# VHH binders against Nicotine blue oxidoreductase (nboR), part 34

Target 1, 204 residues: Nicotine blue oxidoreductase (nboR), of Paenarthrobacter nicotinovorans (Arthrobacter nicotinovorans) (q93nf6)
Amino acid sequence: MGDTDLPCVTGVLLAAGAGKRLGRGPKALLPYRGRTLVEDAAETMLVGGCHEVVIVLGANAQAVCARANLEPYRIVVNHDWSSGMGSSYLAGDAAAHTKNHILVALVDQPGLSVTTVGRLLVSHRPGRISSAAYSSLDSPRVLRRGHPMVIDAGLRPAVASTVSGDAGARVFLRQKPWLVDLIDCSDESTGEDVDTVEQMYRLL
Below, E stands for the ipSAE of ESMFold2; O stands for the ipSAE of OpenDDE; V2 stands for 0.75 times the mean of E and O plus 0.25 times the DockQ between their complexes.

## First folded at step 19 (VHH; framework vhh_enristomig)

Design u7 (from t5 with A33S T106V; at its last look DockQ between E and O 0.73; V2 from the best seeds 0.00; counts 0 for: pae E 2.2 > 2, grease 24.9 > 24.2, SAP .705 > .668)
Fold by OpenDDE, look of step 19:
Parts: sequence; structure tokens; C-alpha cells
Structure u7 (fold): chain B 204 residues (1-204), chain A 122 residues (1-122)
Amino acid sequence: as target 1 above (204 residues)
Amino acid sequence: EVQLLESGGGEVQPGGSLRLSCAASGFTFSSYSISWYRQAPGKQREWVSYISSGGSTYYAESVKGRFTISRDNAKNTLYLQMSSLRAEDTAVYYCAREDEYKGWFVDYFDIWGQGTLVTVKP
């Protein structure tokens, strides 16, 4: 494979939440496609084209490690997981090589597909952020940014700097919308999170 | 009933100032982050400013240094002080409550006001 000087992409899977809303334990361990959400998402990221996958765990790190097969992936435990997604993002970001782009995904988005990951990686332009985008039934002509996102290596420090605030990376995206490329992935998923029991059952 | 209601819009000359208000009801105002958005005729809605539940403030580049977002939790009211207004600031201005429990990179606003029109013209 020719030394194409193309920057590598580290997948960062955020799975540090306690999953309190669902009342069924950590979302990472929810069953999906005959395995767990965390296993499925991580594999999807790897097969989709990420060079490596960093899984950021937190509240239930021990349980997740005990019950899920995460051997192929790098595990980072965020001990400050209760502070919010920002600390988990920073932990994942810090685990990635400084020269790598990062593809950030959430474990509670089972709609993640190999195609979506591949599409983002192929479509990614240097110096930009590539966001999966989804239309809704209520607004079929309007694309909204969603997960996952590819953040260019050059932008990672700037994004990380905004995470120290309580608004996190969302503020960066709002402030610099011109840096964000929306990649239509409406054909792959609705972009919905698993936040309710009803949603979970629909996926099972 | 959960509601946001904008007010304070009107006509103003370039270089002028205007203060918008967003009155919140039906929820614990102090617990939520809120943003101002605006939509000009024929254009897409754009983010203007954000204030977190903790009081952190952020601005779009186009309004930075000219607009000031603030909140009075005792009055359940969000404000947008606009100064040095320009023609391009002409828009309907909306306040929106953010759902912070959803995606890290995705904007989720579950409640919008009806908007208030700001017209900047000579």
C-alpha cells in the first residue's frame, strides 16, 4: 500500500455515559445486531475505514470491559465522565495521534453504518469538518448535522479549546459553520439516538 | 405550557441600538441554555448568540462586539442587546431553548419563540 502521505483517521467512540435515562445499564452494553452497541459501533468504524478505534469509557468501564469484546480497540477510561461529554471528547482526542484526523461517533447511535463512515472519510476535505447530515420527515429538504463527524487534524486543537466551556464543541461549530461540510447520510439512517425505551425496542 | 416569547423588535436606523427580550414560561429557566437565532428574508436561519445555563456567552462572528446576550433568571427573561446595527441585521429574531442532553455535536432545540422582526433601514 503506497505510502500515501494521507493523514490517518482515528475513530473516537464516545461511550462513557451511565445510560441512566434508559434504566437498563450502560448504553454501550445494549444488545444490537447480535452483539453490543459498543462492539457494533467500534467494528463499524474500523471496517468503515478508520485506522484505529479509541473507545472512551466512563461510568461503567469495568462492566463494559468485562462483558464486551473490545480487544481490537484502544480503551480510554474517562474518570471525569460525570462532568459531561466534553471530558470524554477530550480524553478521546488526547488518545489520537496529533497528526490524525478523528472521526467522532456516539455509542448510542445505532444507525452508524460502514457506508456512512466510508462516505465521510472519502468526502473529507483538508482543513474542514465533515459531518454526517440527515433529513427529517418533517423537513425532508433540510439537512441537519449529526453524528459522526470527522475533524481535521489541524482543527482538533481549536475544537478542543472550546470544550473547556459548558457548551463544548457545539459552540465551535456554530461559530464557524463555514468549516463544516454536510455529507448527506439520510439514506443510511435517521440520525436518531437511542434515548428512550421505545427507541431501543424499535431497534431490537 | 412551555413557551418562549420574543419582543422588542422594530425599525431602527443603521448604527442604532435595539434590545430584544425573550420571556420564558412553563419551565425552570435557569436550568437551560438558550440561543438567539435570526432569519432574514430569503435566507436560512442562522445562529446569533448563545448563553449557557451557567452564564457562558458566545457569539457569531457577524455580531461579535456589537451584540450582547444576557439573562435574568429571576425574571425568566433572555436579552439581546444589539448595537451598531447594520442593514444585514434585518431579520426575524428567535429565541430557542437548547436540549443539552442530546448529541455532543448536534444542536437540539426543543422550543422556539414566534420571533420578533428587526428592520434596519435608513
Scores: ipSAE 0.416, ipTM 0.749, lowest interface PAE 1.0, mean pLDDT 89
Fold by ESMFold2, look of step 19:
Structure u7 (fold): chain B 204 residues (1-204), chain A 122 residues (1-122)
Amino acid sequence: as target 1 above (204 residues)
Amino acid sequence: EVQLLESGGGEVQPGGSLRLSCAASGFTFSSYSISWYRQAPGKQREWVSYISSGGSTYYAESVKGRFTISRDNAKNTLYLQMSSLRAEDTAVYYCAREDEYKGWFVDYFDIWGQGTLVTVKP
């Protein structure tokens, strides 16, 4: 296969949240596998095959940059982070070269793996969205859309045009489900995110 | 407790109209985005329409121009006005409360109603 046959992909790591739901400060700085969550996620995206990683920071950008080693990655500070995740997505999308696909990940998905990233990139078809998908123990044959996801360069303008602070990418994905390929990654990750204190054990 | 209760289903002829209601209780309705979904027997549940907490409305392509979602925050009620009904619209219709963060990329709903049956005669 080799890297010359892979699509040119910018990893976009959304890490702008303030972390108020956890009561523990910014999610980007939560400890995970001997590093911060943001460091682990960004390295996973880069090693998994993204040409570069853009990290979108917001509320706590100064603290994150001071405490995490982000030298290998490109940093975008979204000053409009309080308007919602849509503005962070648009900031990361705008930072990526227009001809690249983007691989979008949320910082609070600690199960992201190099294998999952690679599988998405190998499976990606032109003109489509390739979404990691996961099943649960109680519904093992039902795949549910999760993260990360690859948005084809050709679809980036359409996705961006539907993004808003109160609807987000969910509207595009629901209006055009025929454009979405679900890629089974159940063997690599649960697809859960960290949104309560009870879920923090998944980071340790 | 948090609860969503659908009503307004029934039988209708092709081309007919129905209005569904979803009564919400146990939470601050105006702070949440809400969706309608439907499920025909033996098929997967599919998204029909979404209304944001701010009032923005969105529709599946299959119902655009025929269905209208709305909300009355004073009465904690979500509506779906259905017109030009077709046989393929026959399904149990559900309302579901959205989560802003978890639902951005990942399908996530923390509460569903029990559903109301709509039957469009062949």
Scores: ipSAE 0.400, ipTM 0.719, lowest interface PAE 2.2, mean pLDDT 82
ESMFold2 (binder alone), look of step 19: mean pLDDT 80; pTM 0.803

Design u8 (from t5 with W104S F105S; at its last look DockQ between E and O 0.62; V2 from the best seeds 0.00; counts 0 for: pae E 9.4 > 2, framework grips)
Fold by ESMFold2, look of step 19:
Structure u8 (fold): chain B 204 residues (1-204), chain A 122 residues (1-122)
Amino acid sequence: as target 1 above (204 residues)
Amino acid sequence: EVQLLESGGGEVQPGGSLRLSCAASGFTFSSYAISWYRQAPGKQREWVSYISSGGSTYYAESVKGRFTISRDNAKNTLYLQMSSLRAEDTAVYYCAREDEYKGSSTDYFDIWGQGTLVTVKP
């Protein structure tokens, strides 16, 4: 009954990290808020307003799919995951419809909440990148860009052209900082890494 | 211990050239992407250039065509060849190792050098 004239957004969840460098297995499967990190992040992106969620998995894809309920989402397996996060970015970008914006999130990011996703989508302006930003523990008066970030459909080809195997979107962001809007999400997160989540579980 | 040591800074006239070096130790240099950054007095640190572990290069718009980043994996050394220098290039220059496997919501910089001063004076 209802018609909308709003562009659709594909959530792109980068979850290809193997965890081998840390020796603790895939971070995507770490417990968080009664689910795995990957399940929590993907549901948060969908509930927050993404039309669909594409999850990019890597070397641990079979284990993640076997242990997490990912049926509501689209799965992309990046067989080139070991070349760096840039290849995962490109795989997720390629899976999204060309007319959609993409909202890029990392599976182990502490700032991903329904409120953050919704704020980015409402604040997004055409032709720009909308990046969640946080006060850092080292510089609490300074906002620093982080994830998630919304990349306008019109900018997706330009961003992708700067991506190499080990440099995701950050080259584009550094080359064209005037295209980036920082959206303050400090009320939703302290900006700390996933290791804080592990410590919280040990204390509980 | 992982270390980065910049050198090659100094005073130069406008239009002049300098080559900066960044000597790396304590890690497998060829496995990492490395960046150059700079910070002028009273300003935020800004990105200058990036070279991937595979050798792909990228530059800030303000330095494209004037600066060239390169690496010598046999010598564990990163270089920045600067040409056509301008007053606005005056800054302390830093190299930084990129941690390509971090998945945090922050920037991916974990190791920084001490910096080398470049001064462009008439």
Scores: ipSAE 0.006, ipTM 0.360, lowest interface PAE 9.4, mean pLDDT 79
Fold by OpenDDE, look of step 19:
Structure u8 (fold): chain B 204 residues (1-204), chain A 122 residues (1-122)
Amino acid sequence: as target 1 above (204 residues)
Amino acid sequence: EVQLLESGGGEVQPGGSLRLSCAASGFTFSSYAISWYRQAPGKQREWVSYISSGGSTYYAESVKGRFTISRDNAKNTLYLQMSSLRAEDTAVYYCAREDEYKGSSTDYFDIWGQGTLVTVKP
């Protein structure tokens, strides 16, 4: 049985934000589907096909660990979380094996589904970035890139080099748009983040 | 009202320099990353440069070493210093706001300026 040397994929769940806008603590602990956003997202990534999941925490990391069941996952605490998502990305990236692809997801994206994760993993082409893409109700014909994203192992160093403490992988995506494959996931989610009280209530 | 307003465009000779400005109003400028984009006639809009709220700067390969993005938070103004201008730099230049506090599940360029035309020709 030829060890299909398919590169493993490490799920990187970015959950380091303080959720200041919501005023209800870290987004990671928001209730969703009878559990927390972080639990739901992490499980979704695993079930979706990631070989392992690294959860990057930051703000209220202790509280998140205490309140959420994260035993099945690897936890990385970004102590520089306040600098922005970039540092969290780098922390997650660093935790993944150098030979693995990474699937980067955001905890504040409740629309993440097993289907979306699976679709990206199956569609991923070597040497490329596979990005979920979403159309909006206002612009149904326009796909916009979003999360999650699969970053090829070979591109991870280059992506990381463009990431500062306060800038994420999006800079690389802008610089190298030809490396990005958009995978339409509009049927699964709008790609929107939970960043308003109204959005939060929709999750309840 | 949240607004971005570009200025400073004009005609310039190849090899020349030009400084664009993007004036922001209606929001906390310092809390947002801002990008420059450009669109040449008949071409798609192209990312040019990015500056984070923290001041980190990034450039497209096509402009790297020639363009400099900067911001003055006290003046709520973004700048693009262009040097060694080329004919291919001819475009309408736009500034766009990006919300860094969002999870960035999508491209959150929620505010665009009207653009300023830069024409590089002999």
Scores: ipSAE 0.030, ipTM 0.401, lowest interface PAE 4.7, mean pLDDT 86
ESMFold2 (binder alone), look of step 19: mean pLDDT 79; pTM 0.791

## First folded at step 20 (VHH; framework vhh_enristomig)

Design x1 (from u6 with T106S; at its last look DockQ between E and O 0.61; V2 from the best seeds 0.54)
Fold by OpenDDE, look of step 20:
Structure x1 (fold): chain B 204 residues (1-204), chain A 122 residues (1-122)
Amino acid sequence: as target 1 above (204 residues)
Amino acid sequence: EVQLLESGGGEVQPGGSLRLSCAASGFTFSSYSISWYRQAPGKQREWVSYISSGGSTYYAESVKGRFTISRDNAKNTLYLQMSSLRAEDTAVYYCAREDDYKGWFSDYFDIWGQGTLVTVKP
């Protein structure tokens, strides 16, 4: 039985933001499905097939840890969270084993599903980036790159090298679009994040 | 009203230079990252350059070393200095406001300019 050394996948959940736009505290602690967004997202990643989940906290990290049940997950606190999501990504990336792929998700995307995670993991091709993709009502025939995203272990250093401060991995993806595989997840979500009060109420 | 308005396009000879401007209004310009895109006739829109709210700059491989993106927050204006222009640079150039939080891995643009035409020909 050839030990097909299938590379492991580390889920990296970025939850370091202060949630200033909503004015309701950190997005990580927003209620969702009888629990918090961070709990729901982390569980979804784990159940979806990630081997482990690293949660990157920042703003209000202490409060998030106190109020959310995060025992099953690895916690990394980005003390430089105010510099932008890039530093949070780097913190999460650094916490993952160098040989693992990473599945990166944002905590403020309640549309994340077990199915989406599973689909990305199953569809992932070596040496590539697998991105969830979504169509919009305005452009039903056009898939747009969204979250979450699987980054191949071999590409992690290259992606990390382009991430600085407030710059995201999107720059790398723009520079090298041929490395990105779009996985249609339009049937699962719109790919939108929670960034308005109206959206928040829809989750309640 | 939130608006982006491109200007500075025109005809130029190969090897020439051109400076594009994107004037922003209706929002706190300094708080946003902005990208330049271009679309050539019969081709898909392609990313050209990006400048973060913090001033970090990035370029497509096709324009590296030739184009320079910059911003003047006091004037609410984005610039694209183009040099050593080539025929393949012919396109309508657009500026687009980015949401860094929504589009960290994805491209999320909520506001686009109308575009300005750049034509590189002998």
Scores: ipSAE 0.527, ipTM 0.799, lowest interface PAE 1.0, mean pLDDT 89
Fold by ESMFold2, look of step 20:
Structure x1 (fold): chain B 204 residues (1-204), chain A 122 residues (1-122)
Amino acid sequence: as target 1 above (204 residues)
Amino acid sequence: EVQLLESGGGEVQPGGSLRLSCAASGFTFSSYSISWYRQAPGKQREWVSYISSGGSTYYAESVKGRFTISRDNAKNTLYLQMSSLRAEDTAVYYCAREDDYKGWFSDYFDIWGQGTLVTVKP
């Protein structure tokens, strides 16, 4: 394997949401590939090359831990989950060793794969953000920044500062697009979450 | 029904000013972050400015110091005050509602209106 010496990376899996948009309880517990979404995503991150996975839970954390086998992973419960994604991101970031890069994934991204994680880690350059990106048949030359992404250890404080300042991570990326490498993952996923696909089906 | 309606575009000389408005309806405006985007002829749509639900403001480098985003939550209205306008600011300007969950890391394009044309005469 040509990917020996991969960066020391903590996977940060954001799984704090209540899942009410799907009407079937916490998104973390939705069935996926014979397990729960949270189990599948966390294993994918480990197998893809993360040295460890931190799972950030919030709504229904007790129920998630009771129904999913999360023993291999580190659990952080964010009691401020209802304030938004920012508090969950900061909780996961704080749990990761300060010298590690983080690979951030949302639990409701069902197309996350070992191939995507590995591609990001192999492609990552120091001092940058490596983001999975996707195109569509309608615009095959246009890559859209998607999910997941690797945040270099050196950039973690700046991203955290933006998130703490009521801005969100996306604003950091929009202000500093020269720091972002788009990694083409169109073969693996469109970057859509479960809510987007099910919402389209609900409209039909 | 969620709607965003831009207004205030027009023709202006270089160095001039315009104020754009974006009237919001069908959702709790004060709970959302909102952005301005623009699209010049033949170019991709680009981000211009962002204001959080809490009032924090951010700008693309190309407009920083010249444009000011603001919101009036009592009127459900977003504003963009544009000053020191240049020819390269000519574009259709759109307001867009942010989705702070789905768009955390993704280039997620939320709902926006029909746009308002700003033309800065050469």
Scores: ipSAE 0.508, ipTM 0.772, lowest interface PAE 1.7, mean pLDDT 82
ESMFold2 (binder alone), look of step 20: mean pLDDT 79; pTM 0.792

Design x2 (from u6 with W104F F105W; at its last look DockQ between E and O 0.63; V2 from the best seeds 0.00; counts 0 for: pae E 2.5 > 2)
Fold by OpenDDE, look of step 20:
Structure x2 (fold): chain B 204 residues (1-204), chain A 122 residues (1-122)
Amino acid sequence: as target 1 above (204 residues)
Amino acid sequence: EVQLLESGGGEVQPGGSLRLSCAASGFTFSSYSISWYRQAPGKQREWVSYISSGGSTYYAESVKGRFTISRDNAKNTLYLQMSSLRAEDTAVYYCAREDDYKGFWTDYFDIWGQGTLVTVKP
């Protein structure tokens, strides 16, 4: 029975932002389901099937570590967090084994579910990027890319090479759209992040 | 009111050059990343170029080496210098403001210009 060494998947949770838009501190520490967003997201990734979870912190890293229970996870602090999410992504990518796929999620997406994570992992094709996709009420027939995304181990260097501190990774997807598989997760979430006070209150 | 306004479109011969402008108003221009898109007749809108708030630039493969995106924050203006133009570059060109915080992986555009037509023909 050939040990088909299924490639491992490292969850990369980006939580380095200052959360300035909300004015309530770092988004990572927002209350959600009796705990914090960072705890909930990390657990969801692990339970969803990631082999390990790397949490990338930045702004208020010390406070997040002090207030959240992150013992089961690997912590990486991006000291260049102010340059943008790109630097955080690169930090998380660098922390993952070179042979692993990475599942990248954002901490400010409370709609992340175990089912979504599992669906992406099961649906992932070698040499490709698997993106959660969501329809909107305004366009129910149109799937749009969202979080999380699975990046194949073989594509990680190429993606990383296109990422700058402030540009994100979306440029790579724009340059090579044929590498992206959309996985419909509209039944799980709207794909929206928490970026307004109204959205925050919905979580409370 | 937040607005983007494209200009500079027109007719040009193959191999020619054209410079497009996108004038921004109603927001802090320097804080936003902006992309150029284009839509040819009967085709889907396609991404052309991106410039981050920090000045990083990226291009679609089809325009690399021929197009140059730039910005003048003092003038609140985005530019697209096009050279070695081809018939396939014929399209309406749009500028779009991006939200970098919402769109690490996703294309989140909250403001679009009306577009400017570029026609490349003999």
Scores: ipSAE 0.606, ipTM 0.827, lowest interface PAE 0.9, mean pLDDT 90
Fold by ESMFold2, look of step 20:
Structure x2 (fold): chain B 204 residues (1-204), chain A 122 residues (1-122)
Amino acid sequence: as target 1 above (204 residues)
Amino acid sequence: EVQLLESGGGEVQPGGSLRLSCAASGFTFSSYSISWYRQAPGKQREWVSYISSGGSTYYAESVKGRFTISRDNAKNTLYLQMSSLRAEDTAVYYCAREDDYKGFWTDYFDIWGQGTLVTVKP
């Protein structure tokens, strides 16, 4: 029983943003757990069971590659990063083997754990989306959809079509909520990202 | 001051029609995707329809074929044409500005309207 017993999954780490809202340079290079966010997230995805990890870089690709050790991973540079997260998602999706599921993670969500990745991969059902989900203290019985999420290989074309149609992935999920399995990961993380200065406490 | 203001709600018989409007001010309306949501008494808000900044439209299955979302960027106004109304459509209807970065994968809204009530008589 090990990583090779899990379904073949390409990890897709979205790390193309400039980090301008935070004002501290590219989020991919923020320190976390003794390394950069991008290194921590990518290793977590690989150790958690992804067959490979594709890292999508953009605004600061050269700086990120110069300052982070990304040798074990596959790098895709999205030169259209300024058009939004959709082009980065499509670039990562296109780089993944067509028969693999993809596990999508965001570099600015620092609570990713090996346990969360493994739980999603073990729980995944064919033809579905398996989404890590988190509760809040205000509504502990209500799970909210978050990251990472696994997109079944069979659903990848439909998600990509919606993303290409200028609607983002959220509209696909809103139209087809019956395809989404929420996997409770509240024991591992809050699921929050880091986007502003006041959210920096999430890197502690 | 960023604002969204819904109007056009009212009481209507089953099978009837209404047109809702959402007037936007204080931001560049044409640059944003906008959604309609609704909330029936005692229920959580549910998504109804979405229109992208580029004009692509999407609908919840429960309203597809009966509702039409549109926008007039010159007037900074979002519309929802509602037809073949049913009792289950009774709700307060809200427009919401989408955030295409923070909300790409999950729901995130920073601006909501105040809502307009639609009542479909039994």
Scores: ipSAE 0.384, ipTM 0.718, lowest interface PAE 2.5, mean pLDDT 84
ESMFold2 (binder alone), look of step 20: mean pLDDT 80; pTM 0.806

Design x3 (from u6 with S33T; at its last look DockQ between E and O 0.61; V2 from the best seeds 0.00; counts 0 for: pae E 2.3 > 2)
Fold by ESMFold2, look of step 20:
Structure x3 (fold): chain B 204 residues (1-204), chain A 122 residues (1-122)
Amino acid sequence: as target 1 above (204 residues)
Amino acid sequence: EVQLLESGGGEVQPGGSLRLSCAASGFTFSSYTISWYRQAPGKQREWVSYISSGGSTYYAESVKGRFTISRDNAKNTLYLQMSSLRAEDTAVYYCAREDDYKGWFTDYFDIWGQGTLVTVKP
């Protein structure tokens, strides 16, 4: 049984960063849940319901491929990674078939769960963006956009245009908030951030 | 210590103009994207404008064509020139430093100013 019209979704995992903050290797290889961040995130996206996962690498792509088991996934190497995340997003977007929705996640924003991915995919509405959102006990009635985010296939060109214009995807979301559905995923995360990932790295 | 300090708020008649300033200290200002936000009484904080480290500017639809964001990297100062002001523009205006990486599509801000009040008379 199932929805015969359920759209295919390509997971796009942005993992091109060098981890250039002093003393750090590629964030994709940081330990998390007994393996690397990149392995954990990619498997979570696939198990959560993405039809496939495209991993965008850049800095240290060879080292990441040598140290992580990425054979189940499609690898795209962004040679322009040093220009910023926009080029990595565009590379991942271009690798996904034009008819697919994309589910975008950042490798260094941990706390992604299978439940969150599945909830976004089930909640997605045509012509819209579905963004995981989180609140804290301090502000339980205020949802803040987090990751991941599902971009409808029909909106991908407009988002890509904004990203190419020297802006992050956040500008598109801020200019067109009526296209964005915030999906409450607070039960799955307490608002983990990059500083938490750095703390876990230091413990090893 | 990293700080953002807004100034230039005040009362103005409808159709009038004001220029807000945001003085930055304690970081390399020219390397960061900076935004203006505003919050009217009883309302949620609303994004107003964004200027990238490279100087590209973006605006909320409600202020497009009336507000101009700019930066003076030599003075570590962000500006918001507001024109054709309306009663709906009455709010406390804040500047915020963004992280272009961590906040690429998520809500992430590490530094906010204290705000400056703009009141547009009925």
Scores: ipSAE 0.442, ipTM 0.752, lowest interface PAE 2.3, mean pLDDT 83
Fold by OpenDDE, look of step 20:
Structure x3 (fold): chain B 204 residues (1-204), chain A 122 residues (1-122)
Amino acid sequence: as target 1 above (204 residues)
Amino acid sequence: EVQLLESGGGEVQPGGSLRLSCAASGFTFSSYTISWYRQAPGKQREWVSYISSGGSTYYAESVKGRFTISRDNAKNTLYLQMSSLRAEDTAVYYCAREDDYKGWFTDYFDIWGQGTLVTVKP
C-alpha cells in the first residue's frame, strides 16, 4: 500500500558539452568499458535505481544519437548548449515530471557506480539535496561535494530559478548549504571527471 | 604563470564602503567564472559572490544589496564594491577561479589569490 506514494526519481544525465578540452569529440562518445561514456552512465543510473533516465544532449547530438545505443532512455536536445551547462540542466529538469526527484549526473564522470546511485537514493531525505561526497588523498577526513546529486522535487523550482545558461545549481547550494546532505562515496570513486588526456587514456 | 592577486583591503568604519580588486594574469580572464570568498578569524571560509564568464552575478544572502561584483575583461580585473559594511564583514577576502564544468554542481577552484584583509571597526 505504501509504495504508491513515494516519489519517483528521474535520472538527468548532462551530456551536452562539446568536449573541447580533450579534442576528441564529445565526451559522451568516449569509449569506456566496451561502450560509450553516455551509454555506461545512463545504464548505471537506471540500474542504480532511477525510474527513468533523461539524457540531455547538445553539441554533436546527432552524432551521439547515431553512434550510441540510447533506445532505453529519453533524449532531450538542448539547442542552447553553448550558453553553458545551466541551460542543459533546465532542459533536463523540464523533462522530468514535476513530482519526481531528479538525480543529476555528468557524462564525463566514469567513476559513477550503481552503488553510488543506490546509496544516494536510499539516503535521500525529503525536502533536501543529497550530494555524493568524496575525500581526497590530501584531505582524507574532509568530504567535499561531488556528483551526482539528488534534488528533491520540492526544491527543483527553487534550484531552477537560480540557474541560467552559464550558472548552475552550485549557486543555490552555496546560498543554502544547510539543505545539502553529504553522502560519503569515497569508497567508490574519487569524484573526478575526465578532463585530461591522461585521464582519458586510463579509461581505454 | 596563472595568478590572482587581491588588493584594496583596509580598515573602515561601520556603514562605510570599500572596493576590492582582483588582478588576473596568465590566463584568458574573460573565459572564466570568478568568485569572492571570505574567511573571518576562527570561522570557515564562506562564499560571498559569483560572476560568470557570461556576466551573471550572484550573492550570498548576507551581502545581497550591499555588495556588487563586477569585472573588467579588458583589464583582467575582478571587483567587489562593498557598501554599508558591518563588523561581521571583517575577514580576509579571496578571489578564486572556477571551472564551470567541474564545479557546476560543486565547488571547484583551481586558482586562489593570497587574500586581502578587510577590517570593519569603529
Scores: ipSAE 0.434, ipTM 0.758, lowest interface PAE 1.2, mean pLDDT 88
ESMFold2 (binder alone), look of step 20: mean pLDDT 79; pTM 0.788

